# VH-VL binders against 26S proteasome non-ATPase regulatory subunit 3 homolog A (RPN3A), part 1

Every score and structure here is a prediction.

Target 1, 182 residues: 26S proteasome non-ATPase regulatory subunit 3 homolog A (RPN3A), of Arabidopsis thaliana (Mouse-ear cress) (q9lnu4r240to421)
Amino acid sequence: CRYLFYLGKIRTIQLEYTDAKESLLQAARKAPIAALGFRIQCNKWAILVRLLLGEIPERSIFTQKGMEKALRPYFELTNAVRIGDLELFRTVQEKFLDTFAQDRTHNLIVRLRHNVIRTGLRNISISYSRISLPDVAKKLRLNSENPVADAESIVAKAIRDGAIDATIDHKNGCMVSKETGD
Below, numbering starts at 1 at the first letter of every chain, in headers, positions and changes, except where a header shows other numbers; antibody chains aren't numbered by Kabat.
F, E and O are the ipSAE of ESMFold2-Fast, ESMFold2 and OpenDDE, as the mean of both directions, binder to target and target to binder. V2 is 0.75 times the mean of E and O plus 0.25 times the DockQ between their complexes.
[cut] marks letters that were taken out.
Atom coordinates printed by the task and the answers are left out, and those that the model quotes come from them; centres of patches stay.

## First folded at step 1 (VH-VL)

Design a1 (framework fv_ramucirumab)
Fold by ESMFold2-Fast, scan of step 1:
Structure a1 (fold): chain C 182 residues (1-182), chain A 125 residues (1-125), chain B 107 residues (1-107)
Amino acid sequence: as target 1 above (182 residues)
Amino acid sequence: EVQLVQSGGGLVKPGGSLRLSCAASGFTFSSYSMNWVRQAPGKGLEWVSSISSSSSYIYYADSVKGRFTISRDNAKNSLYLQMNSLRAEDTAVYYCARDLGYEDFWSGYDAFDIWGQGTMVTVSS
Amino acid sequence: DIQMTQSPSSVSASIGDRVTITCRASQGISSWLGWYQQKPGKAPKLLIYAASSLQSGVPSRFSGSGSGTYFTLTISSLQAEDFAVYFCQQANSFPLTFGGGTKVDIK
């Protein structure tokens, strides 16, 4: 199945990303002050790797001397991931298309869609005590061949991973949340 | 029945132009990234260009940048390759191909599961 | 650009033989590799994607393995319809690149 293949792909990548993250952060720390361009590139990749691992980089990374403008696209990307806003995520990708292409980060950014979806799902679980799977698919902007089946798979994975405290009511095709604020 | 049907090949002189078309049927065309791949007579495969489902991301091989333009019309389920300033080394069978993955879910695989039948383009004086 | 090197360029084999084709990437591509089969006058056919995932409809005698920079395609028991040219393709980054091909001929 397609969903199961994507899970396997993400898990394999995450093992590689843990090592990549440490290497990139170490390289940035050890770089001479005069090597600003090198540090900027290392920080761009470190931000993406951290986001892919489920970490939100601290705001101070984006305000380092000489980094503010260069990291602006990555700051906006981080905000989209942090709040789980798939429309904002798409808008940021379109707005900074040339920058991400030039930085050669587009392939990693495409993979961040999964992290945005996960955060968006967590927000849905907090906001709704009961919501239909078709409505979950709509809110997550899933435009696949079978968005309802994909929504069910995404919800099931999030429940197994402990990302949300919810159950699937298969009889009624709904997600029932236990963590809603109201 | 999932298929891609190509048209628009032919013989052109160096410096000439040609437009290739690829008509999709049997699947939701607007959900897939599409590609052009070419093969010179007796040679291997060379990737030419890629276009995402919404046309937001377009890539070209260095050998064709500035001369070729990939485009799609999702309402007509069609993919196009506009080829300008053609050179002898552009002589090849051109294939359109569907990316296995769905761009709008987790991303494409950039592995091509459905191919057109191929269109011969010959650039000769 | 990532260069894909296939070995051997050609191999002669008999029906029932185990055939192994290798593909090397000039830099790490994780598991982003596909394998294709092409017969004379026809478009390529996808056999394997993501290094080891068998495409639906492809016989189980085909298998793929590897990650990083070294990959193999194995045909466990060669059949008459398997005489063809095989290509690997990296999917890690643009431009997408193919190996030079391996021709599997009758001995």
Scores: ipSAE 0.000, ipTM 0.464, lowest interface PAE 15.1, mean pLDDT 81

Design a12 (framework fv_ogalvibart)
Fold by ESMFold2-Fast, scan of step 1:
Structure a12 (fold): chain C 182 residues (1-182), chain A 122 residues (1-122), chain B 107 residues (1-107)
Amino acid sequence: as target 1 above (182 residues)
Amino acid sequence: QVQLVESGGGVVQPGRSLRLSCAASGFTFSNYGMHWVRQAPGKGLEWVAVIWYDGSNKYYADSVTGRFTISRDNSKNTLYLQMNSLRAEDTAVYYCARDYEDDLFSYYFDYWGQGTLVTVSS
Amino acid sequence: DIQMTQSPSTLSASVGDRVTITCRASQSISSWLAWFQQKPGKAPKLLIYAASSLESGVPSRFSGSGSGTEFTLTISSLQPDDFATYYCQQYDSYPLTFGQGTKVEIK
């Protein structure tokens, strides 16, 4: 079971997320109840890999006997990703900074920022056929020196990456979504 | 019934050390994060430190970082605060407090001990 | 550090009055705010968490509202048992910080 755990960790580091997910889930499934600490580690990495793949882990993973407390930081992280709340995501990173560093997951968690933004923009695009860039910044709760410029940059990247089906109306400073219809 | 009882407070000279204990009963101590919060006489509340349920993670207020160490012994249901290099401004009633578990976003306190007074004076 | 500021510092009111206490954060804390009551000589008691959620066993005359940087604790009809100091606490990020407290004095 140790081999599958190491294989999953190596694949995650090398950005082979699909293979990493399968290896980590197999390691977790094969771990006996007596090896709770090992199962917890496998689940922490599996949760992160699944989030990076765009999957939301099932609630039952977090409520397994002996898992609730150990997976609490990862449950809060999952909620931030699921909701698409960038400010909440940053808050969770700060609250559990030492835990994520000790678990050696902080580098993967930084990558999850992209998934949070993607989900937040997706939620905005399906809710609004047209929305101003200042309102996009407000909904994403951007607290930068120039939130509107940051929102424009984030939206432009999401459009280029195919994460949302939208265009930017530069004259009116708006994001125009194709997904809501109208 | 949930009970938290602090001990170890007293009068101590500046620069000396003191160790506080908090004895927990009436709940599964090993399932809860624990905090220390202090209150100078006649003043407001100041958060001091937290320790996770298994002792794996700790955070401290800047005012005590490097001087205070939070620890726990789950086999004895006891929380500790080791206070080194004590200063006059550390004079306060020290409360141990239980983290609120029902809300996974919690870091506020549902049960508090009665407090123990620490006086740092020359 | 996130600084929490309460107003007023002291409030005098009569039984039956509606009392409002305000808490301001130096930066946005979303809804990650709790309110505590401390009676003279006693440990604090949790009243409200997540800005507006009433702790079990707390009388319904207590309510909380707000988000971001402005928060309010309201006591709809003040009772003699409500003579106490009230504290807000943010739990958005470490270090956890409290307001300086609001003392409610019964006339």
Scores: ipSAE 0.000, ipTM 0.447, lowest interface PAE 15.9, mean pLDDT 81

Design a13 (framework fv_canakinumab)
Fold by ESMFold2-Fast, scan of step 1:
Structure a13 (fold): chain C 182 residues (1-182), chain A 122 residues (1-122), chain B 107 residues (1-107)
Amino acid sequence: as target 1 above (182 residues)
Amino acid sequence: QVQLVESGGGVVQPGRSLRLSCAASGFTFSSYGMNWVRQAPGKGLEWVAIIWYDGSNKYYADSVKGRFTISRDNSKNTLYLQMNGLRAEDTAVYYCARESYDEDFWGYFDYWGQGTLVTVSS
Amino acid sequence: EIVLTQSPDFQSVTPKEKVTITCRASQSIGSSLHWYQQKPDQSPKLLIKYASQSFSGVPSRFSGSGSGTDFTLTINSLEAEDAAAYYCHQSSSYPFTFGPGTKVDIK
């Protein structure tokens, strides 16, 4: 089982998320019941890989016998990603900083910020028929040197990837959504 | 104890095919990646191919890619190397080797078979 | 592909002398470098894994060091049974590669 875990970690580092997911899930499934610590570690990495792939792990994963407490930080992380709440995401990272550092998962969790942003952007596109790019940047809490340019880039990529149904009004600096709840 | 036993070597003409087997015992075969490594007479070691624990991924040396196929049967604890389009340059002792792991480390070969000689000659 | 070079190609050494074998990689491989010993008509045997970690049962006279691109295998006091070929092997990326080997003989 350790071999499957190492294969999952190597695949993850090499950005082979789909293969990494399967290896880590198999490692968790093949681990003896008595190897609880190892199974917990496999589940932590499998959860992160699934989130990076845009998948939300089932709630039952977090309530496995003997794993509830150890997986709690990852459950709260999953919830932040699922709802697209950047503020909650930051709060979870701060609350469990020591745990993620000890688990050596902090760097992967930083990469999850893109998934949170994508979900948050989808929520914005549903809520607003028209919204200025500065307001998009504000709602996504972009604090770079040029938040508006970053927002435009993020929106453009989401449109290209089919994550949102919208267009950019470059003349007025706005995101115009085709599907709105208003 | 861990044991790897190769078989299937012999003398074959250029262009023909040969299938090598490696019988594993003394460990959980399905949990380990397996490799083939060859050595031409009087020469050094040359890595040939790897197959992951479940058969899900395979990698080959450029010199054999497209001609050799690595496979495994976990129910029989056996590793295979199907060699097609054999050339004089493929003449070598072929070793079966287990890929081991330890904490965050992997890729070292902790146990090797005795080897089986393949001679490609007209 | 990552190319490994070894030096020297061959050395004849008096018993009890210190032997040093060098392996150099064409690009950084971290610590993913392993050393094997092969005696005539025998299979290779693992000596050192991950640059400096001794494999179980290997005599303490064998040691490894290095990281990145430059690695060394040392036999601090050569015994007669150490006459063999020594190979380095990198597992940093596929394809895996071996060095060309260093043959150590007794004078």
Scores: ipSAE 0.000, ipTM 0.468, lowest interface PAE 14.7, mean pLDDT 83

Design a14 (framework fv_canakinumab)
Fold by ESMFold2-Fast, scan of step 1:
Structure a14 (fold): chain C 182 residues (1-182), chain A 123 residues (1-123), chain B 107 residues (1-107)
Amino acid sequence: as target 1 above (182 residues)
Amino acid sequence: QVQLVESGGGVVQPGRSLRLSCAASGFTFSDYGMNWVRQAPGKGLEWVAIIWYDGSNEYYADSVKGRFTISRDNSKNTLYLQMNGLRAEDTAVYYCARGTDEYFEYGSYFDYWGQGTLVTVSS
Amino acid sequence: EIVLTQSPDFQSVTPKEKVTITCRASQSIGSYLHWYQQKPDQSPKLLIKYASQSFSGVPSRFSGSGSGTDFTLTINSLEAEDAAAYYCHQSYSLPFTFGPGTKVDIK
């Protein structure tokens, strides 16, 4: 179990997310009941890797014996990613800053911002048949030197990756969605 | 220097209660799981109970479950063992022991032990 | 619960002789086995953690090996100060359990 834990952590740092996830989950499963702290640590990293892969961890992971309190910061983090709310994401990072620093997970959590944005954009594409890129930037709460250009880049990447079913109307500066609801 | 100092032992009649204390110094008490381990005269070591670093969970040996309660006060750096319904079989030196390892904050091995306090259950 | 057995129960050894103590678990416990030394009228002291890792300050003559169900503590060259009881302890699952101990005396 120790080898699997270190292997998972090393691979996560090297951005080998899929392999890291399997190693960390295996380490957690093989850890004896007496190694609760070790299992908690493996689960923290496994949750982060799963979120980075675009996967939402099951609620049951957070309610296991001895884990509810220890994994609470990661549960709230998971909720922010699931919802696609950048402001909630920022609030969670701020609220649990000391915990994430102690766990040495802060750097991985910063990378989750892209997953939050992706989910938020998905929600926008479902809600709007046509929306201007400045409005996309505003709804995603982009705070950059050029939020409109960033929104266009984010939308283009999401279309390319298949995250949304939409096109960019460059002439009018709009995102045109094919997935609008009733 | 890591130190664990136990107190509260003595002679007590069967059926009575006794509370043991373990005063910790030289380390951040709230970072470590703590254990009670006992040793009957001339016998081997017997694990009694564990408490998590933050006091959020406890576990007991079957021989003491329902009669003993482990607790801690992190603000006072003190571990406790409340012993109720004492029996002759509970006669032993009681050690507090710090649980630790690089991965398990609640403690898988015992790196530091107290001096022990003798509990004698006798009429 | 996991039961640990130790052999031998007792041994009397001449100084500088090699001593081997065995601990067997009733089920596989990986490497979650630790060794303690207890001298007369003293508290136990950690010698070896996780089957083979020496604790700080422990003389190099002490070593541990094994995994799964079979574990060994070796004292390469016994010194007079090594007369003590030796206990194995498993932390694979709760409740934690100790072996019954092996007493080592000097001849």
Scores: ipSAE 0.000, ipTM 0.455, lowest interface PAE 16.9, mean pLDDT 83

Design a15 (framework fv_canakinumab)
Fold by ESMFold2-Fast, scan of step 1:
Parts: sequence; C-alpha cells; structure tokens
Structure a15 (fold): chain C 182 residues (1-182), chain A 122 residues (1-122), chain B 107 residues (1-107)
Amino acid sequence: as target 1 above (182 residues)
Amino acid sequence: QVQLVESGGGVVQPGRSLRLSCAASGFTFSSYGMNWVRQAPGKGLEWVAIIWYDGSDKYYADSVKGRFTISRDNSKNTLYLQMNGLRAEDTAVYYCARDQGEYDDFSYFDYWGQGTLVTVSS
Amino acid sequence: EIVLTQSPDFQSVTPKEKVTITCRASQSIGSSLHWYQQKPDQSPKLLIKYASESFSGVPSRFSGSGSGTDFTLTINSLEAEDAAAYYCQQSYDLPFTFGPGTKVDIK
C-alpha cells in the first residue's frame, strides 16, 4: 500500500487527478487498522482530489473513528466547496493554515478556489435568469481590486468550460441564464 | 481457510499471571489488526484489547488497562495476551478475533477463535 | 465510552415469524455498527457489517438497517437454527463496545 500511496501523491502533484484519486482510495482500502496515520494521510489527499474532480465526499468519511479530529479541517473545507462560499473558504484556510502547511496540502487547497467559485456561480445561474455582473461579484464575495472585471472573466470561463449554460449580455453588463425553472 | 486457535487458559489463583496465545493460519497475519474479546460464564461479550498489524499501537478496555498486555509475533503468526494481577472478575472465555476494518470505517470481527477458558478462583 | 443498549432482552418466537431486534447507541455512530450471532457453546459469528451489509454466506432472511443512534436487525422468517444470542457492536470509537445481547428462543 506504500507504493500506491506515493504513486497517488506523485500523480496529484502532477495534476493527474483522476488517477491520483483511484490510487489514494486503493491505498486507503488496503491499509490495515494499524496504519491509522497512513490511512488518515491517504484520506486527506483523497478528499482533496475528489473535491478537485468536482465530487463531494460522503459525510460518513469525516466521522470515522480515529479520524474525526484529524479530518475536521478537511470537513470544513469540503463544506465551503459544497456550498460555493468563497468567504467561508478563505476563513477555513486562515483558521487551519498551520495544519494544511504541516500536512503539505496547502498547494492543492489553493487550487480548490476555482471549484468553490464554479459551484457558487452555478448556484447563481440556476437562481437568476438575468443578473448584473456587479451583483455576481457581490454574491461570490469577490474582494479583489476589480471585482466586476473578475466576475466577467469567471463567467466567461465557466461558459467556455460548459460549467454553466449562460451568455454574457455585454451591452447591459449582465449574465443571462439559458436554462432556468419557472 | 482462516483459522484462529487459542491456548493457555486454565485455573489460576487471584493475583497470579497467565499468558494466552492465539495461533493464526490461512491468511497474511501481518496485514491485520487483532483483538481479544471475553465472555464471562452466562454473560455477554466484552471487548478487551486491540493491537495494530505491526504492533505499533495498542488499546485496552479500562477494566484491564495496566494489568493486561497485548502483543504479537508476526514471524510466528501468533497473538498474545499477558494477564497480570488476575481478579475473580476476569473469569471468562477469551476469544481472539481478526479485525477486518474497511479502510476508514475501522473494525468488525470477521473470524473468531474457539475460545479458551480462564477461571480465577481461590 | 459509547454505550449500546438492546431490546428486547429475550424473545420467544414461533417458527416463520418475523423477529426484530433493536440496538441504540448513546451517541451518533454513523453506520459503524455490526451484528453477531452466538449459538450456545459456540463462538460468535458476524452477520451484518456497517449497519446493513450482509457478511458472506449469511442467509438472506437476515437484514440490518439504521444509522446514527438507532439500528435494527430483522429476521424475516425465523428458522429453528436461528435460536441464538444476538449482539450489536460499535466500531465508531475506541474502546469498542458490545450491546448486552438479545436471546432468541423457538417456542
């Protein structure tokens, strides 16, 4: 299970997320109870890889014996990703900064910012048939130097990637969702 | 086929010591955590102790902590329970049981030995 | 430590009747609950793992359900060979603990 653990970690670092997820889950499945520290580490990486793939890990993963305390930071992180709340995401990163640094997971967590924004944007697109770009920036809690320009860039990228079904109305500065319930 | 065979039980006086053994066969012993579970005559099951696959970690029920020591010898496929300071309340059939935890969700006992009776009496 | 309680303590049942045994945990344990069958003078045998998953070779008349604090073991149609003591066990936290057991007899 040592080989599968290191292979998963290497693949994760190289941005081969799908392969990394399978390798880490396989390592965790084959780890005996006595390798609790090893199993905890495999689960931390597997949680992050799953989130990067757009999957929300089952709640039961975080309540396993011997792991609840160790996985608490990752549970809070998962909650921020699931909700699509960038402010909560930042709060969690700050709260557990030392833990993520010690676990050597900080770099993967930084990459999760895109997943949080994508989820938040998808939630906006299903809730609003038309919404201004400044309101998109406000709802995503973008606190950059130019939130409106960032919102436009984020929306454009999500459209190109197929994450949302929408168009940008440049004349009126709005995002128009193509598929909304009435 | 998985087999667990306990030995070392017997009649012993209070305050004395006894060592139980559990011989494992039919599986890769060094890959599994192992447990001791006891049952007083006519009573229910009581978990006693666990040892990790490599012997690195151990945990004990409060009732035996400080008196019992769990250990293993992976080269001999054998689990041990060293019982010191025995009390009348320790009278029970002692079972060894294999811990077949599924990665995160830790422990159920998929195979049990036949048990060995320990009687603590004056 | 997590305390498990079982009900009923004892149940005498006619063959082919449905038997229901309940196990309650003093705190939430997710699905980390397992069921064992112990016949007189025999070792316990695993029946159900993780609340609802049947162990290999276990007859289909045995099923488990529940999550959190309330769990149930059901024997849909009791056979004579099912006369035994039934124990629940939690693996959510150390120390591992067992319920006090439920004895099922045939009338």
Scores: ipSAE 0.000, ipTM 0.454, lowest interface PAE 15.4, mean pLDDT 82

Design a16 (framework fv_ficlatuzumab)
Fold by ESMFold2-Fast, scan of step 1:
Structure a16 (fold): chain C 182 residues (1-182), chain A 122 residues (1-122), chain B 107 residues (1-107)
Amino acid sequence: as target 1 above (182 residues)
Amino acid sequence: QVQLVQPGAEVKKPGTSVKLSCKASGYTFTSYWMHWVRQAPGQGLEWIGEINPSGGSTNYNQKFQGRATLTVDKSTSTAYMELSSLRSEDTAVYYCARSGDDYFEYAYFDYWGQGTLLTVSS
Amino acid sequence: DIVMTQSPDSLAMSLGERVTLNCKASQSVSSYVSWYQQKPGQSPKLLIYGASNRATGVPDRFSGSGSATDFTLTISSVQAEDVADYHCQQSYSYPYTFGQGTKLEIK
């Protein structure tokens, strides 16, 4: 299991998320019960890699015997990503800062910010047929030097990546979406 | 000193079941996974499944799921593979093999039994 | 399932020649490849694990290399006792799969 864990971490650091996921899931699955501490570490990294790939880990992973308390920070992190709530995401990072530092997962968690923003943006596109870019920035809670320009960049990238079905109305500074619920 | 001892041969009729044994000695039986691999005459090796003697956990090749059953008897350090609904295509040498527990690797088979030749014919 | 393909199916070499046996995986298996030697009438014997690690008791003329999808077993100077079938195996994902084997003969 140790080799698969190390291999998974190496691949994850180099942004080979799919290969990292396969290695880490195999390591976690093959770890014996007697090696619970190591198995917990494999699961922590597997959860992060899956979230980075846009997958939501099974709830049962967090309720496994001996893992519930150890995986609690990762459960709350997963919930923030699933909902697309950037404020909850920041709150979780602050609440479990020491744990993530000790686990050496903080660098991957920082990258999850983009996944949270994309989910939040998708929720906005479903809720609003038309919304101004300043309001998008406000709703996503962007705390940058130029939040409106950042919002436009984020929306444009989401459109390019196929994450949302929308267009940018540059003349009126708005995001126009066809994914609104009815 | 590690040995995995298997019977030499078994002959069965189609539609019946067989239970093959693999008696381990020379090591702590519960510290290593036990695998079952078959080889049809003139063909390559085919993995059937694995069992952890410590807890009885199993993983199967889906091709054999439902027909193969792996068990162990810790008191005698013996692993068993039962294969049901036998067909002529199940004629093969059946090996048990121990997986190594090197710090860095999984599922390399460091010791193998001599194999049991199962012949399925009417 | 991951398909392991070995080449050639068989080859005949002269004593002392360098022998190269190939194994290709249908998708990446990283370094999770083992090689086994099977002499006529015998069970397989582990030669190499983790693509390049020689098993205990295996002569140093045997070496393994490769990663991802392409793997090689090399015998630097073939001897008469090396007549056997050689099998590669991936342990990257279930089900574990073997190649069809390469038969090595001496001329």
Scores: ipSAE 0.000, ipTM 0.448, lowest interface PAE 17.8, mean pLDDT 82

Design a2 (framework fv_ramucirumab)
Fold by ESMFold2-Fast, scan of step 1:
Structure a2 (fold): chain C 182 residues (1-182), chain A 123 residues (1-123), chain B 107 residues (1-107)
Amino acid sequence: as target 1 above (182 residues)
Amino acid sequence: EVQLVQSGGGLVKPGGSLRLSCAASGFTFSDYSMNWVRQAPGKGLEWVSSISSSSSYIYYADSVKGRFTISRDNAKNSLYLQMNSLRAEDTAVYYCARGSDYDDFYEGAFDIWGQGTMVTVSS
Amino acid sequence: DIQMTQSPSSVSASIGDRVTITCRASQGISSWLGWYQQKPGKAPKLLIYDASSLQSGVPSRFSGSGSGTYFTLTISSLQAEDFAVYFCQQAYSFPLTFGGGTKVDIK
């Protein structure tokens, strides 16, 4: 249904991701088999919305006949988010810049930077019982004019939001994780 | 109520320039993609250019790339086509057209059209 | 570029006749096809979008069908106001392309 796809796009732009996901997935399911181009577009937007919600789409979505080539940019984007690799994320954005522009998904993909960083930070927190904020910035590959200040802000927000189980040792400029794996 | 009114056009010599205008009324102009389509005398329709609602995405037919520039002013509800280095082959009626539905998801469905503007390129 | 081929180029018909116009795409375009009507001296008018969806305000005697590479526009009972040129258009990919047109004339 074209209406559901349109509603899903509007909800995504308005940051109503859960409702957007449901509308886009319903549009893809209701489309006839012959409407491959339409289903591809629905899947592209549904993948992005799911990533923004913190969900990793299942691999089988990317291997459907007729969709593998069209969804390849979104598969590589999903891998960057899943791994939490900001440098890979930037590489994918540059590699497929024209495709994302044509699909009108570029602005939405920019918002995924937060999800990549969050995943990367969570991986750091389970790997290190104690790590300096400059090292957090290096491992997350932050490229701003003040990476250390950005790292502190990112860590503080993640703690506040319950995304990681850690504290900031302000005196020593470190992130201290409460429960690192064995 | 919902309408597109065109202006500009005329007779110009090869190598000359013209700017076409298309004024929108009766709808929220900034919600829709806009398009230019031309038709040579006695011939069929040829798509020329498209511009997204925010001007972020612009497309041109190969025959006009580098010579024509599509632009829009959402505050003035207006669409423009700047035509440079005009050729005899550019002689046509030029139509502006609205992409159907918001943000023109179905990018080829043009539901509202201007009345057309004749452009003649002749010595 | 996707080429759109219409047939016939011209057809002579009488009021009340069933008229069928066909459109073929050089590659699969799913259902990304619209149909337009153009009368002499007038801008085109959208009749059908998404291959088979009737545009608001268009009479029900117009219908579209098809998918992939083969599409049909049907006028079930031709009326006087239907004598016009009809164009198909693919919206599957840029550049957007139109068929050559089919002229429906009085017999």
Scores: ipSAE 0.005, ipTM 0.464, lowest interface PAE 14.9, mean pLDDT 83

Design a3 (framework fv_ramucirumab)
Fold by ESMFold2-Fast, scan of step 1:
Structure a3 (fold): chain C 182 residues (1-182), chain A 122 residues (1-122), chain B 107 residues (1-107)
Amino acid sequence: as target 1 above (182 residues)
Amino acid sequence: EVQLVQSGGGLVKPGGSLRLSCAASGFTFSSYEMNWVRQAPGKGLEWVSSISSSSSYIYYADSVKGRFTISRDNAKNSLYLQMNSLRAEDTAVYYCAREPYDEWYEDAFDIWGQGTMVTVSS
Amino acid sequence: DIQMTQSPSSVSASIGDRVTITCRASQGISSYLGWYQQKPGKAPKLLIYAASSLQSGVPSRFSGSGSGTYFTLTISSLQAEDFAVYFCQQANSFPYTFGGGTKVDIK
């Protein structure tokens, strides 16, 4: 079980997320019940890899025997990603900064910012048939030195990647969505 | 210095409401989980509620579900317990307590408030 | 809910005595167990966390042991300030639960 855990971490570092996920989940499943601490660590990394792949881990993962308290930082992180709330995401990172550093997961969590933004943008696209880029930046809570330009870049990439079904009206500075939420 | 200072206790009739406050100082309040624990006169300790640092994870004892609401204001370094539909069996000293997080089993209530007496009687 | 059974409910001891208090969980709680001391009219004070780790500032005569379902708190040489009520508490799962308490009285 130790070998699969190391293999998963190596693959994750090399951005081979799908292979890393499989190795980590197998390590968690094969760990003895008496090795709860090790199983917890495998699950922490598996949760992060799944989030990076665009998957939301089932709530039942966080309610396993002994998992509720140990996985709470990762549960709160998963909620921020699931909701697409960048402000909540930042709050969770600050709250558990020492824990994520000790777990050696801080760098992977920083990469999750992309997934949070992607989810937030998808929520915007299904809620609005037409929305200005400044309003997109505001709703995503972008606080860079040029949030409108960042919003345009983010929207363009999401369209290119097929994450949203929308177009950019460059003349009016708007995102026009073909999806309607209800 | 690290401390929790409580207020808001008193005597209230059955069916009444009361709000308890717990003011934190000397540490980064927003980094800690917070709990309420109560103790009936001459009895043991009973955990009442917990709230995570971001308020996204809240739990209650079955005896208070639907009647009590835990909340926090990180900007004011304060924890609250809103108690509604109070019953005689809610009579107790109520403590707020800080819970540092550590995945290596170091979690415990390391700092406690001085306690606030709540008496529910006619 | 995890039930915490604490024994004895009371013990009479003299200064210098060794006192042992036991706590049993109705299901496995790993090492998510704390021990607290409470004096009359005061808030509880944390003594031991993670079943066996001594809280900063707590005298070394206090020690904790155990894992899973069986835990003990030991005071190796009782002092005058140790006459108090002691509680165990599990933090493995919600709801958090406390033992019934052990009152350590002077003989």
Scores: ipSAE 0.000, ipTM 0.470, lowest interface PAE 15.9, mean pLDDT 83

